# VHH binders against Protein SAR DEFICIENT 4 (SARD4), part 20

Target 1, 283 residues: Protein SAR DEFICIENT 4 (SARD4), of Arabidopsis thaliana (Mouse-ear cress) (q9fly0)
Amino acid sequence: QNYTVSSPSSLLLMPSWSSSSSLPYMGVKLVTYFPHNSSQNLPGIHGSYTLFSSTTGQTLATMDGTVLTLYRTSSVSGLGSKILARDDSQVLIMVGSGALAPHLIKSHLAAKPSLRRVIIWNRTPQRAQELAETLSKDPQHKEISFDSHDSLDQIIPLGDIISCATNSTVPLVKGEFLKPGTHLDLVGSFSHEMKECDDNAIQRGSVFVDNDTAMIEAGELAGAFERGVIKREDICGNLVELIKGDKEGRKSSTDITVFKSVGSGTVDLLTAQLVHETYLSRC
Key: E = the ipSAE of ESMFold2; O = the ipSAE of OpenDDE; V2 = 0.75 times the mean of E and O plus 0.25 times the DockQ between their complexes.

## First folded at step 16 (VHH; framework vhh_lunsekimig_d3)

Design t4 (from n2 with S50L E106L; at its last look DockQ between E and O 0.15; V2 from the best seeds 0.00; counts 0 for: pae E 11.9 > 2, framework grips, placed apart)
Fold by ESMFold2, look of step 16:
Structure t4 (fold): chain B 283 residues (1-283), chain A 121 residues (1-121)
Amino acid sequence: as target 1 above (283 residues)
Amino acid sequence: EVQLVESGGGVVQPGGSLRLSCAASGFTFSDYELYWYRQAAGIERELIALIYSGGSTYYVDSVKGRFTISRDNSENTMYLQMNSLRAEDTGLYYCAADYSEGSDWLFYDYWGQGTLVTVSS
């Protein structure tokens, strides 16, 4: 529900819940929109998520909406690689070194414990080098090699998992450089100009989505449909169908898999549950 | 004063045309991606068209070939030319703007208040 606070400011309420007894939670994302804030160097959108017990109604946690979004996005990508990437994956290529990159790296490392090397590329090479150096010093990742590289085309053939989180208007990952068995994770893109991979990568890959609205909203897929590279019926499944076993994921060690995510309310609830349970486990 | 203001809505017969405008004040459009959304009574807003700061465009299938999005950065204004209108195009039309860097955000930076389009016989 959207409530006008004072024009043009508003409050949006986005409730979510699960009917499953194994997920005894419900929650609400609260969002405020204050467009005048940019003149004050403040974000125009603020959010929070409140998690409740669906058994007792007790308030369990309140968390920042920005942090939830970063964690949600990376957790969905991690789940995608857990289901779709080869279990013997060794090398992760991270394309992009923005705010989402460390979260994505952590999620993929957790999803595939066989990973031992992360190579980071960014259009501005210094930023990739700085991220690699920062991650190398983290004792939590002492068994992982972190490096940066100036040439994306040279490292793409090394990648078992390739994760992209950029706002690029030029296709960065070229399908001709993908080796058989690669898992390609696409996080950026919300316009026709934004493309993180070329049409060859889409055509060669078995394409999966986090939810069916990705086929309408995702720039890479909408563009590929328009150009006739693939048809909508060629999308191999969504995340729920994969979890339920209604659709098969990776069928062979040589398949190239492509996962495109856009987010959903169900994912928000699952992510808030995971954050809360992680906090409890540390106590 | 940061605002997005839609205009140009109204009542039109099926097959007719309307031109919507979205005027910005308090910020520079050129660094922003610009969007048109539509909301029919009782359902969630849906994206219908997008124009990137570089000028590339995207349309959902239901409006492709009938609607044209454009921008005039010197006037801080975005337009939606709507041709061959159908009853299903009836709804509130919102413009939105999002800063092109940091596209990982769930919500756009700015929204308008909407302009009503009614297509009726």
Scores: ipSAE 0.000, ipTM 0.147, lowest interface PAE 11.9, mean pLDDT 79
Fold by OpenDDE, look of step 16:
Structure t4 (fold): chain B 283 residues (1-283), chain A 121 residues (1-121)
Amino acid sequence: as target 1 above (283 residues)
Amino acid sequence: EVQLVESGGGVVQPGGSLRLSCAASGFTFSDYELYWYRQAAGIERELIALIYSGGSTYYVDSVKGRFTISRDNSENTMYLQMNSLRAEDTGLYYCAADYSEGSDWLFYDYWGQGTLVTVSS
């Protein structure tokens, strides 16, 4: 829901709730859009998250919504890779160098301890280089080599895990360059027209989603269905099914797996739960 | 001081045309991806067009063939040529700039104040 407070300023509300005993919470992501803040060199967008008890209605916690989004998005990708990527994965290709890229890299390094090399690509090579240099200085990742490259096609065959966080409508990752055993993590697309990989990648891979909304919102999938590349029933499973063991993930070391994420309010809520309960356990 | 200033909005009849401008200052314009969003009353803000730093473009289906996004790096200005306007095109139009290839508009670096486009007979 979007509300105009004072033109051009607006308030966006994104609620999520659960009555389950395992998730007895309500949450609201609040996003304020104040474009005039630019005149004061302030961010125009602010994200806040409020967590409530679904049993009592009490306010339990408030959190930075922007930070929450970065962490929950990257964590979901990391979890997908943890489940679907090979355990001997050594090379991570990061496609894109936006705000989410550092978090995606960090989450993957945590999820796959076998990783030793990260290669970053961006349409603007300088951006990739800057990010690689920044991360190379992080003492938490001293055992990891960070590089950038100006040709995505040349480094795709090197990737054991390829994570994409772009808004590209032109397929960046080409299926023909994927080596057997690659895990492709797709995070950037959020519209029907956007697609970070081509149809060949979708055809070659076993495709999984974080949730079923991906099949509607993500161009790689929704478009693929329309184009007759794959069918909805060809989707191998969602993240919950994978976690529960209801669906089989990677079947062999030569499989190509594709994981498309679009996020959800539920994931925000789960992340908030984790933060809140972790805090309580330390009090 | 960073600024994005939209202009060119107004009232137009269905089938008419408008050209929006987004004048940028205070940052290296040529390095940024640029976006046009619009927000109709009671509806969530939606992406309608994108132009990358390299000049490639993207359009949502609802505006394809009717809208054209362009940029002039020498003038630090982005444009949106809107033809064959429809009533459903009515809304506040915002320009945005992002240094990186982002996946969520929440993380965009800069936003304009918006310009109102009203398509009405």
Scores: ipSAE 0.019, ipTM 0.355, lowest interface PAE 5.8, mean pLDDT 91
ESMFold2 (binder alone), look of step 16: mean pLDDT 80; pTM 0.793

## First folded at step 17 (VHH; framework vhh_lunsekimig_d3)

Design u1 (from t1 with E101S S103E; at its last look DockQ between E and O 0.07; V2 from the best seeds 0.00; counts 0 for: pae E 9.8 > 2, placed apart)
Fold by ESMFold2, look of step 17:
Structure u1 (fold): chain B 283 residues (1-283), chain A 121 residues (1-121)
Amino acid sequence: as target 1 above (283 residues)
Amino acid sequence: EVQLVESGGGVVQPGGSLRLSCAASGFTFSDYELYWYRQAAGIERELIASIYSGGSTYYVDSVKGRFTISRDNSENTMYLQMNSLRAEDTGLYYCAADYSSGEDWLFYDYWGQGTLVTVSS
């Protein structure tokens, strides 16, 4: 649920729970969007997560939801590229330079140590340039070149891994520019109107998801099903099936792989539970 | 309430000029990065020009040298001067705004309703 507080400011509530007695928790992620905060040197997005007992309703913990979400989301993408991207990948294209971008870059770099070049594109090119400059100064990444580029279509053919984290409702990655062997990581879309790639990218790719909810929530997939571009049975597997070995990942060095993530209330709940239980173990 | 209102569209001959305006209200205009998009029939919207809160600009190759984006923060208005218009410039032109600072998050973009530009062949 999203509530307008005062235009353009809003409050978003994202509850989660499990009916399983083995996971006796429920919770809510609370997010505020206050874009005029720049006059106060404050971020425009703030988050919190509140964990409750699903047995008694008691409040158990409150924790920072924004940082938790950033790390969790980027870790899922990193695991996707570890499983699905070619081991000899050299070039990462980062589409988007928002809060997720540095976390996604770090996760992909960790997943594929062969990566040596990161090229960042953003709708606002200055933001991509600033992120590239910031990352270039990080001693953890001294062996990696970071650059920005104004034309997405020109850099897409260079990418071995392409990660997208935008709020776009217009496709940015065009499938015709993907070279064979590319891994496409799609993070930004979680509603029907949102999409970061076109139908050609979906048709050319072997498509995997973080969880089966992506087939309902991701605009690239839900729309593609409705338009007849692909069928639900064409989805090659989800992340759990890949980890367990129930589904095969990349089959050849020329396959294009597509990993679409939408996040999960269950993963939010499990992460909050882990943080809470870690706190208790240190008492 | 946030509003972006485009104006200045119309019908022109090839080689002609138009000036589009985007009047903004309901937010701190100077804190926002501003964009012009266009949408031709049967095609998705495409970004054509942007102007950052600090005043620097970006153009796609197809309009570079022909179009000029500008902003007047005192009047909460962005402009697009379009010169040497071609038939392929025909379409709906939208203005959009994105917060220039802080963390990107979904649902933060604002869009206008569009103004039609027709270049007769």
Scores: ipSAE 0.010, ipTM 0.343, lowest interface PAE 9.8, mean pLDDT 81
Fold by OpenDDE, look of step 17:
Structure u1 (fold): chain B 283 residues (1-283), chain A 121 residues (1-121)
Amino acid sequence: as target 1 above (283 residues)
Amino acid sequence: EVQLVESGGGVVQPGGSLRLSCAASGFTFSDYELYWYRQAAGIERELIASIYSGGSTYYVDSVKGRFTISRDNSENTMYLQMNSLRAEDTGLYYCAADYSSGEDWLFYDYWGQGTLVTVSS
């Protein structure tokens, strides 16, 4: 639900809740949009998250909603790759170098211990280079090689895992350059017009989604359906089905797998649960 | 100081036209991908048009054929020509700029203050 607070400022509320004993929580993500903050050299967008007990209604924790979103988004991608990417994956291609990119890189390195090289691409090469340099200094990843490259087309064939975090309306990842066995992780698109890969990539791959909303919101899929590239029934499964074993993931080492994620309030809640309970366990 | 300043909003009758401007300063305008968003009352903001640094343009279906996005790098200004306006086009219109070309909209580098467009009889 979106509320105008003081034009043009607004408040977005994203509640989620569960009565399950395994997830006995309620949560609300609050996002404030204050575009006039630019005049004060302040960010115009802020995220907060409040976690409640679904049993007692008590406030349990408050969290940075922006940070929470970065972690939950990257974690979902990492989990997708953990399931769908080959276990011998060595090269990660990071498409985009925005705020989500370092988190996606870290989540993938955690999810796939076989990774040894990360190559970052961004429309502005300088940003990719800066991110690569920053991460190369991280003592937690001393065994990982970090590079940047100016040409995405040239490095796509090198990728065992390709993670995209852009809202590009022009397909960046071209299917013709995907090598057999590649896992393509698509995170950035959230509208019909946005598509991080071309139709060829979608056609060549076994396509999975984090949740069914992706088939509606993501341009790679919704647009592909409209264009007659693939059918809705050609979607191989969602993340829950994969986790439960209801759907088969990768079938062959030569398969191309595609994982499109758009996130959800439920994932926010699960992430908040993990954060909260982890904190308690350390107290 | 970085600024994005929208202008050109106002009240117009259905079928009318408006031209929005987004004047940028304080950053290398030509290097940025630019966006127009709009937000109707009680609804989340939505992307309606984008123009890449290379000049490629894209539109949401609801505005295709009616709206035209453009940029003038020499003037550090982005435009949105809106024709055949409808009541459902009413809302606050925001311009945004992203240096990283496709970062999540929650993390765009810069946003304007918004300009109000009201389409009513």
Scores: ipSAE 0.012, ipTM 0.327, lowest interface PAE 8.7, mean pLDDT 91
ESMFold2 (binder alone), look of step 17: mean pLDDT 80; pTM 0.788

Design u2 (from t1 with E101T S103N; at its last look DockQ between E and O 0.10; V2 from the best seeds 0.00; counts 0 for: pae E 10.9 > 2, placed apart)
Fold by ESMFold2, look of step 17:
Structure u2 (fold): chain B 283 residues (1-283), chain A 121 residues (1-121)
Amino acid sequence: as target 1 above (283 residues)
Amino acid sequence: EVQLVESGGGVVQPGGSLRLSCAASGFTFSDYELYWYRQAAGIERELIASIYSGGSTYYVDSVKGRFTISRDNSENTMYLQMNSLRAEDTGLYYCAADYSTGNDWLFYDYWGQGTLVTVSS
């Protein structure tokens, strides 16, 4: 639900709930959009999440919505690679070095313990270099090689898992450079104008989504449907179907798999529950 | 409407100087990483220089030491000072912007229309 505060500023309310006894929570993500904040050197978007007991209605927690989004988004991508990427994956390519990048890297490393090398690319190479240096100093990942590289096209053929988290409207990952067996994780394209890969990548890949709204909202998919590159019926499944076993994931070591995520209120609720139960508990 | 408008292009002799400007409107300028790209005839666009929202800069080797990128957040304008120009610097110069805070699910890249720089005798 979107409410205009004073044009063009708005407030968005995104509720979610479950009646399951294993998920006895409900919540609402609150987002404000104030695009004129540039005069005060502030971001135009702010968010918060409020978690309630679905049993009693009591308020349990209020969380920063931006942080929740970072963890939720990266956890979904990690689960996608856990299900869809080859178990012998060695090399992760991270496309983008923004706020999501360290979270995505951590999630993919956890999902595929065989990973030993992370190569980071960013449009501005200094940002990728700085992230690689920071991660190299982390003792949690002392067995992992972190590097940056200036040419995306040169490193794509090295990747077993390629994760993209940019706001690009120009395709960055070209399908012609994907080697057989690659898992491509597309995070940044959650609007019709955004896309991180070309039509070749979509055509060559077995395409999975986090939820069915990706078919409407993701620029790589919506555009590919409109151009006739792929049909909606060719989408191999969503995350729920994969978890339940209703759809098969990767069928061979040479398949290219593509996972496109755009987010959902249900995942927001589950992530908020995890934060409440794990980080807010007291000894 | 979001706009990036380049200006300052023109004809200059080898060894000369030129200053490009990129004026921005319709978005929160200080939140964006800013770029200059160059396109010579028959060649794909290439990155020339970047300036991060925190002020850090990057230059490709072919322009390092000759070009200087800067930004003025109070005027919503990015600049490219080009010195010691060479014939191979001839081309269309584009400015571009990319969201710097990582909250990019609501924003995407913007591009200008380009300004022509010709280096010839």
Scores: ipSAE 0.000, ipTM 0.224, lowest interface PAE 10.9, mean pLDDT 80
Fold by OpenDDE, look of step 17:
Structure u2 (fold): chain B 283 residues (1-283), chain A 121 residues (1-121)
Amino acid sequence: as target 1 above (283 residues)
Amino acid sequence: EVQLVESGGGVVQPGGSLRLSCAASGFTFSDYELYWYRQAAGIERELIASIYSGGSTYYVDSVKGRFTISRDNSENTMYLQMNSLRAEDTGLYYCAADYSTGNDWLFYDYWGQGTLVTVSS
């Protein structure tokens, strides 16, 4: 829920909770929006996360909500790719070079050990180049080749996995350039008008979602339904169904799979749990 | 010092027009993707228009044909011409700038302070 604190500043609260013994926590993501901070050369947006025990109500931990969001978002994408992308995937195309991009790259490299090359594209080529250079210096990825390219259309056919993290309202990934067997990871769109791929990509692919909210919020899907490109019942499954084995993922090495994620408070909570319990295990 | 300063907001009758400006300083304006957002009371902000460094534009459906986004790189200023204004256009209008295409609004580099647009009879 959104609260006006002092116009134009606002506070967003995103609570989630579980009474399950496997997830005995409550959490609240807090996002503050203070646009006047620009006058002070400060970021206008801040994220905080507080983790509570659902058993005792005690505060267990406080975390950087922005960082938490980056990790949980990239992890979900990585997990989607782990399940749906081919195990022999070698080339990752990163569409976009914003804050989420390095995390998505790292999560995919962890999820798919077969990856050997990362090609980054951004509307501002310099940003793609800078990110590629930065990551090329990371000792954790010494066996990975990092490049940037000015033309997305030219590199799309090279991608075994294509991860998109943009807020583009113009389709960037064109279905006609997808090679058979490609996994398309869509992370950036969060409104009806935003779409990172065209209708052809949606038509050619088996479409999966992290959760059902994606079918409402994501322009690639909601808009596609309205345009008659794909039907709601044509969605092949969500992440939980895939994990549980209730839905089949990739059926053939030549299939194109599409994974659209929009995140959720539950994933924030799960991520916070992991962080907290990992910390405790090391104390 | 980086600044985005919106101006041009005010009270206007339905059917009227306003022109918003976003004056930028402290960064290479021409390299940035630019956005107009608006936020009605108690509602989450919404993207209404964008103009990329290459000049391409986007409009949300509710403003198509009525609003025009533009940028003048020589003046480090972005504009939003709003015609045929409606009551539902009432809200705080924010400009934003991001160096990368790859960010959602949570990760944009810079935001303005906002300018209030009120459409009422």
Scores: ipSAE 0.015, ipTM 0.442, lowest interface PAE 6.1, mean pLDDT 92
ESMFold2 (binder alone), look of step 17: mean pLDDT 79; pTM 0.780

Design u3 (from t1 with E101A S103D; at its last look DockQ between E and O 0.14; V2 from the best seeds 0.00; counts 0 for: pae E 6.2 > 2, placed apart)
Fold by ESMFold2, look of step 17:
Parts: structure tokens; sequence; C-alpha cells
Structure u3 (fold): chain B 283 residues (1-283), chain A 121 residues (1-121)
């Protein structure tokens, strides 16, 4: 469903519909990828979502795909940490200070109420400092310490949950610095060239995905398969299998768990439905 | 078109010095965070130095005190002064640029093609 419109630019169509008759919606997420846009101070990825009635075909709403992506992506990561991270987790490391970072932090804090400290790292340290300062002012999180740090390698060993949302094509999280029992949440890699951790992290971890497309799209996984670091059958399960109980999540307090997400049409549809119904309830 | 072009690489003796340049075109240089990366054979590319839009700098421990990053926004050029070079500094050196609101996975980094530095005894 990905179409090259002119190399390197592309258009992605992500249609979705529910098999359930109780969810009378269908939709499509439209995504464009224009990597040269940063020279014009524009994001390289743009999106919209169109929601239709599955009963009549009527167009019900169109919505900003970026907002949908921020909400949906952070919710999926929060659910991943709720299932996979240790219940006594205390320290969250946030790798990246972009638009997703505040949403991811809030989702992980909600998923693990034991968390008390958030340390933010960013390749541009001032952005990590600014985010930490902004979050420190939020009265909803008065029990939480927010800090930033210049050295990622020094803070990784402190993390119980480590969430990564970057555009990196160079590994940032080194597996050798992960302590036993860490949950690693990988959000940023959605193409073959992107990666946020090294092979050691993948090899040491029990690896879960949001959906099986991650095995093709995520640079950390596709590359690890190509290099023989792990096999595709070594992937421990996807999010649906974990929710249904078809696959076991964390087996011990010392396991390292890795959750890689790339996005799902089903989650896009449910998120768009929630946004649409929330908007209607305010009118 | 956005372009980054490195220059100044070459062969140098241990203990010697090199000055790398990265010339940029197609964007307002002052709004960008700028980086030098190094790639030794068989190793992933690694960040070694940064200079931010506010002027502050960052260095990894292995180059701290030996390398100096600087920028000239009027010339759209970034520099890396490398002193006290060691054999382990051998590799391809890349410059990269990111819009100052960047590091978001929604934004694209710009990369140069690399310039080779060989430190040979």
Amino acid sequence: as target 1 above (283 residues)
Amino acid sequence: EVQLVESGGGVVQPGGSLRLSCAASGFTFSDYELYWYRQAAGIERELIASIYSGGSTYYVDSVKGRFTISRDNSENTMYLQMNSLRAEDTGLYYCAADYSAGDDWLFYDYWGQGTLVTVSS
C-alpha cells in the first residue's frame, strides 16, 4: 500500500475496517513522506485520516493524521509497558524530545504508577532540558522528578523503562548498558534504515511487536534478521496475542523486554472513531 | 536542493592534525543543529561532536580535548579541528544537520557523503 510518487518521496495508504459488526466504521490513513522538507522547515511526514460509515459509505470526518499518530502511538506504547514492564519500575528514560516524547512519557506514567523519575535525553540537549522543565511545572505530575542528561550511555543503566522516539539511523541504546529487568520501548524506527538500538539489545531482549509488519518495516529487526542476530521465529509475540493471552509476556523480573511498534490500521481506526465521537459529544 | 559536502580528509601521522569542513547549501544554516559522525570499518556510524543553534557544543569522551567543532553561519560551513590524532580515529567522517525542532522521527536528517581520515604510523 506504499506508492513511490517520485523517488525518494512516497504516498502510503493504510485502509482499515473492523470485522466486528458493532463498529460500523471504516477509514483510510493517508501518509506522505517527503524527506527533503526539513530544508523548508516542514515535517517530512504528513498525514490525514478519513473516516466513513461502513453502513452507508458516507464520509463522517477528516482529521489531522499527525495528531492521530501522536495519540495512537503513545497509547500503544503505554499498553506495551503495562503488559511487559515490571510493576515496580521506578525510572523512565525518554530518548528523544520531539512531538511524541511528552505523549509517551504520560502514557508510561499512567501504565506504571510506580514510576517516580523521568530522565530525558536528546541529541540536542537544550530540547531535553526544556521538555523536563515544562513537565516539571505540570501539577498532575507533582510526585514525579523530571530531569535531563547529556550522556545517554550513563543514564541507560538507570532505566527500568526506556522509551525511544527519534529519527536516528545510528543506534543509540546499546544493549550492553541495559540492566536486567529493563523494558525497552522502540517507537522511532519505521523504515529499514532507521534504528534506535544495537544488535546486543535485540539479542538480549525478549522481543515483542505491535503487529507483524514490524518484522519487515523496523530497521532494528529487519537488519537483525539479515545479520543473523535473531530469527523471525524468535519474536515472542504481537500485541493482540499478548492481550488475548495467546502469548506470555514477561516471565521473570530479570528479563529484558523489547517492544517495537510501527503502527496498525486497526488502532488507527479505533483512534479515529474515538476522536470523531468525542468531537460529536461536544457539539 | 539541500546538500552537505565534507572536505579536508586525508592521511596523517599519529599525533598530527586535520581540519575538516562541511559546506551546506539549500537551507538557513543558523536554524540547524550540526553534527560530526565517524564510521570505522565494521562499526556503526557514531556521533562524535555536535554544535547547536545556540552555540553550545558536545563531544564524546574519546575526542574531548582533542577535537573542536565550530560553525560559521555566514559561510554556511561547519568545521572540525582534529588534533593529537590516533590510529583509532581512522574512518569516514560525516557531517549531518537537523532542523532545530528536530530529532522528531517525523523530521529528516541531512547527511554528507563522508570524507576519509586515515591515521597511519
Scores: ipSAE 0.051, ipTM 0.524, lowest interface PAE 6.2, mean pLDDT 83
Fold by OpenDDE, look of step 17:
Structure u3 (fold): chain B 283 residues (1-283), chain A 121 residues (1-121)
Amino acid sequence: as target 1 above (283 residues)
Amino acid sequence: EVQLVESGGGVVQPGGSLRLSCAASGFTFSDYELYWYRQAAGIERELIASIYSGGSTYYVDSVKGRFTISRDNSENTMYLQMNSLRAEDTGLYYCAADYSAGDDWLFYDYWGQGTLVTVSS
């Protein structure tokens, strides 16, 4: 829920909670929007997260909400790819080079050990190049080749996994260039107007979502339904169903799979749990 | 110092017109993707229009045919011409700039302070 604090500044609250013994926590993501911060050369958006015990109500931890979001978002994408992408995937195409891109790259490298090459594309080639160079210096990824390319269309056919983290309202990934067996990870769109891939990509792929909200919020899906490209019932499953084995993932090595993520408060809570309990285990 | 400063907001009657401006300074304006967002009270901000460095534009359906986004790189200014305004267009209008098209809106490089548009009879 959004609250106006002092125009034009606002506060967004995103609470989540569980009474399950396996997840005995409450959490609140707090996002502050302070556009006037630009006058002070400060970021205008800040994220905080507070974790509580659902048993006692005690505050257990406070976390950087922005960082938490980057990790949980990339982890979900990585998990989707772990399940849906081919196990022999070698090439990752990163579409976009914003703040989320390095996290997505790292999560995919962790999720798919078969990956050996990462090619980064961005509207501004320099940004892609800089990110590739930065990651190439990471000692944890010595076996990975990092490159950038100025033409997305030319590298799409090379991708075994294509991860998109943009706010583009113009389809960037064109279905006609997807090779059989490709996994398409869509993370950037969060509104009806945003669309990282075209309808052809959606038609060619088996489409999965992290949660059902994606079918409402994501332009690639909501718009596709409206345009009659696919039906809601054509969605193959969500992440929970995939994890539980209730839905089958990839059926063939030649299938194109599409995974659209929009995130949720529950995933924030789960991520916070992991962070907190990991910390405790090391103390 | 980087600045985005919106102007042109005000009170207008339904059917009226406004022209918003976003004046930029402190960065290479021509290299950035530019966005107009609006936020009604108690509602999450929404993207309404964008103009890329290459000149391509996008509009949300609710403003198509009524709003026109443009940029003047020589003046480091982005504009939003709003015609046939409706009550539902009321809100705070923000301009944003992002060097990387790959960034989530949460991570846009720069945001303006916002300008209030009120459409009321």
Scores: ipSAE 0.020, ipTM 0.407, lowest interface PAE 5.2, mean pLDDT 91
ESMFold2 (binder alone), look of step 17: mean pLDDT 79; pTM 0.783

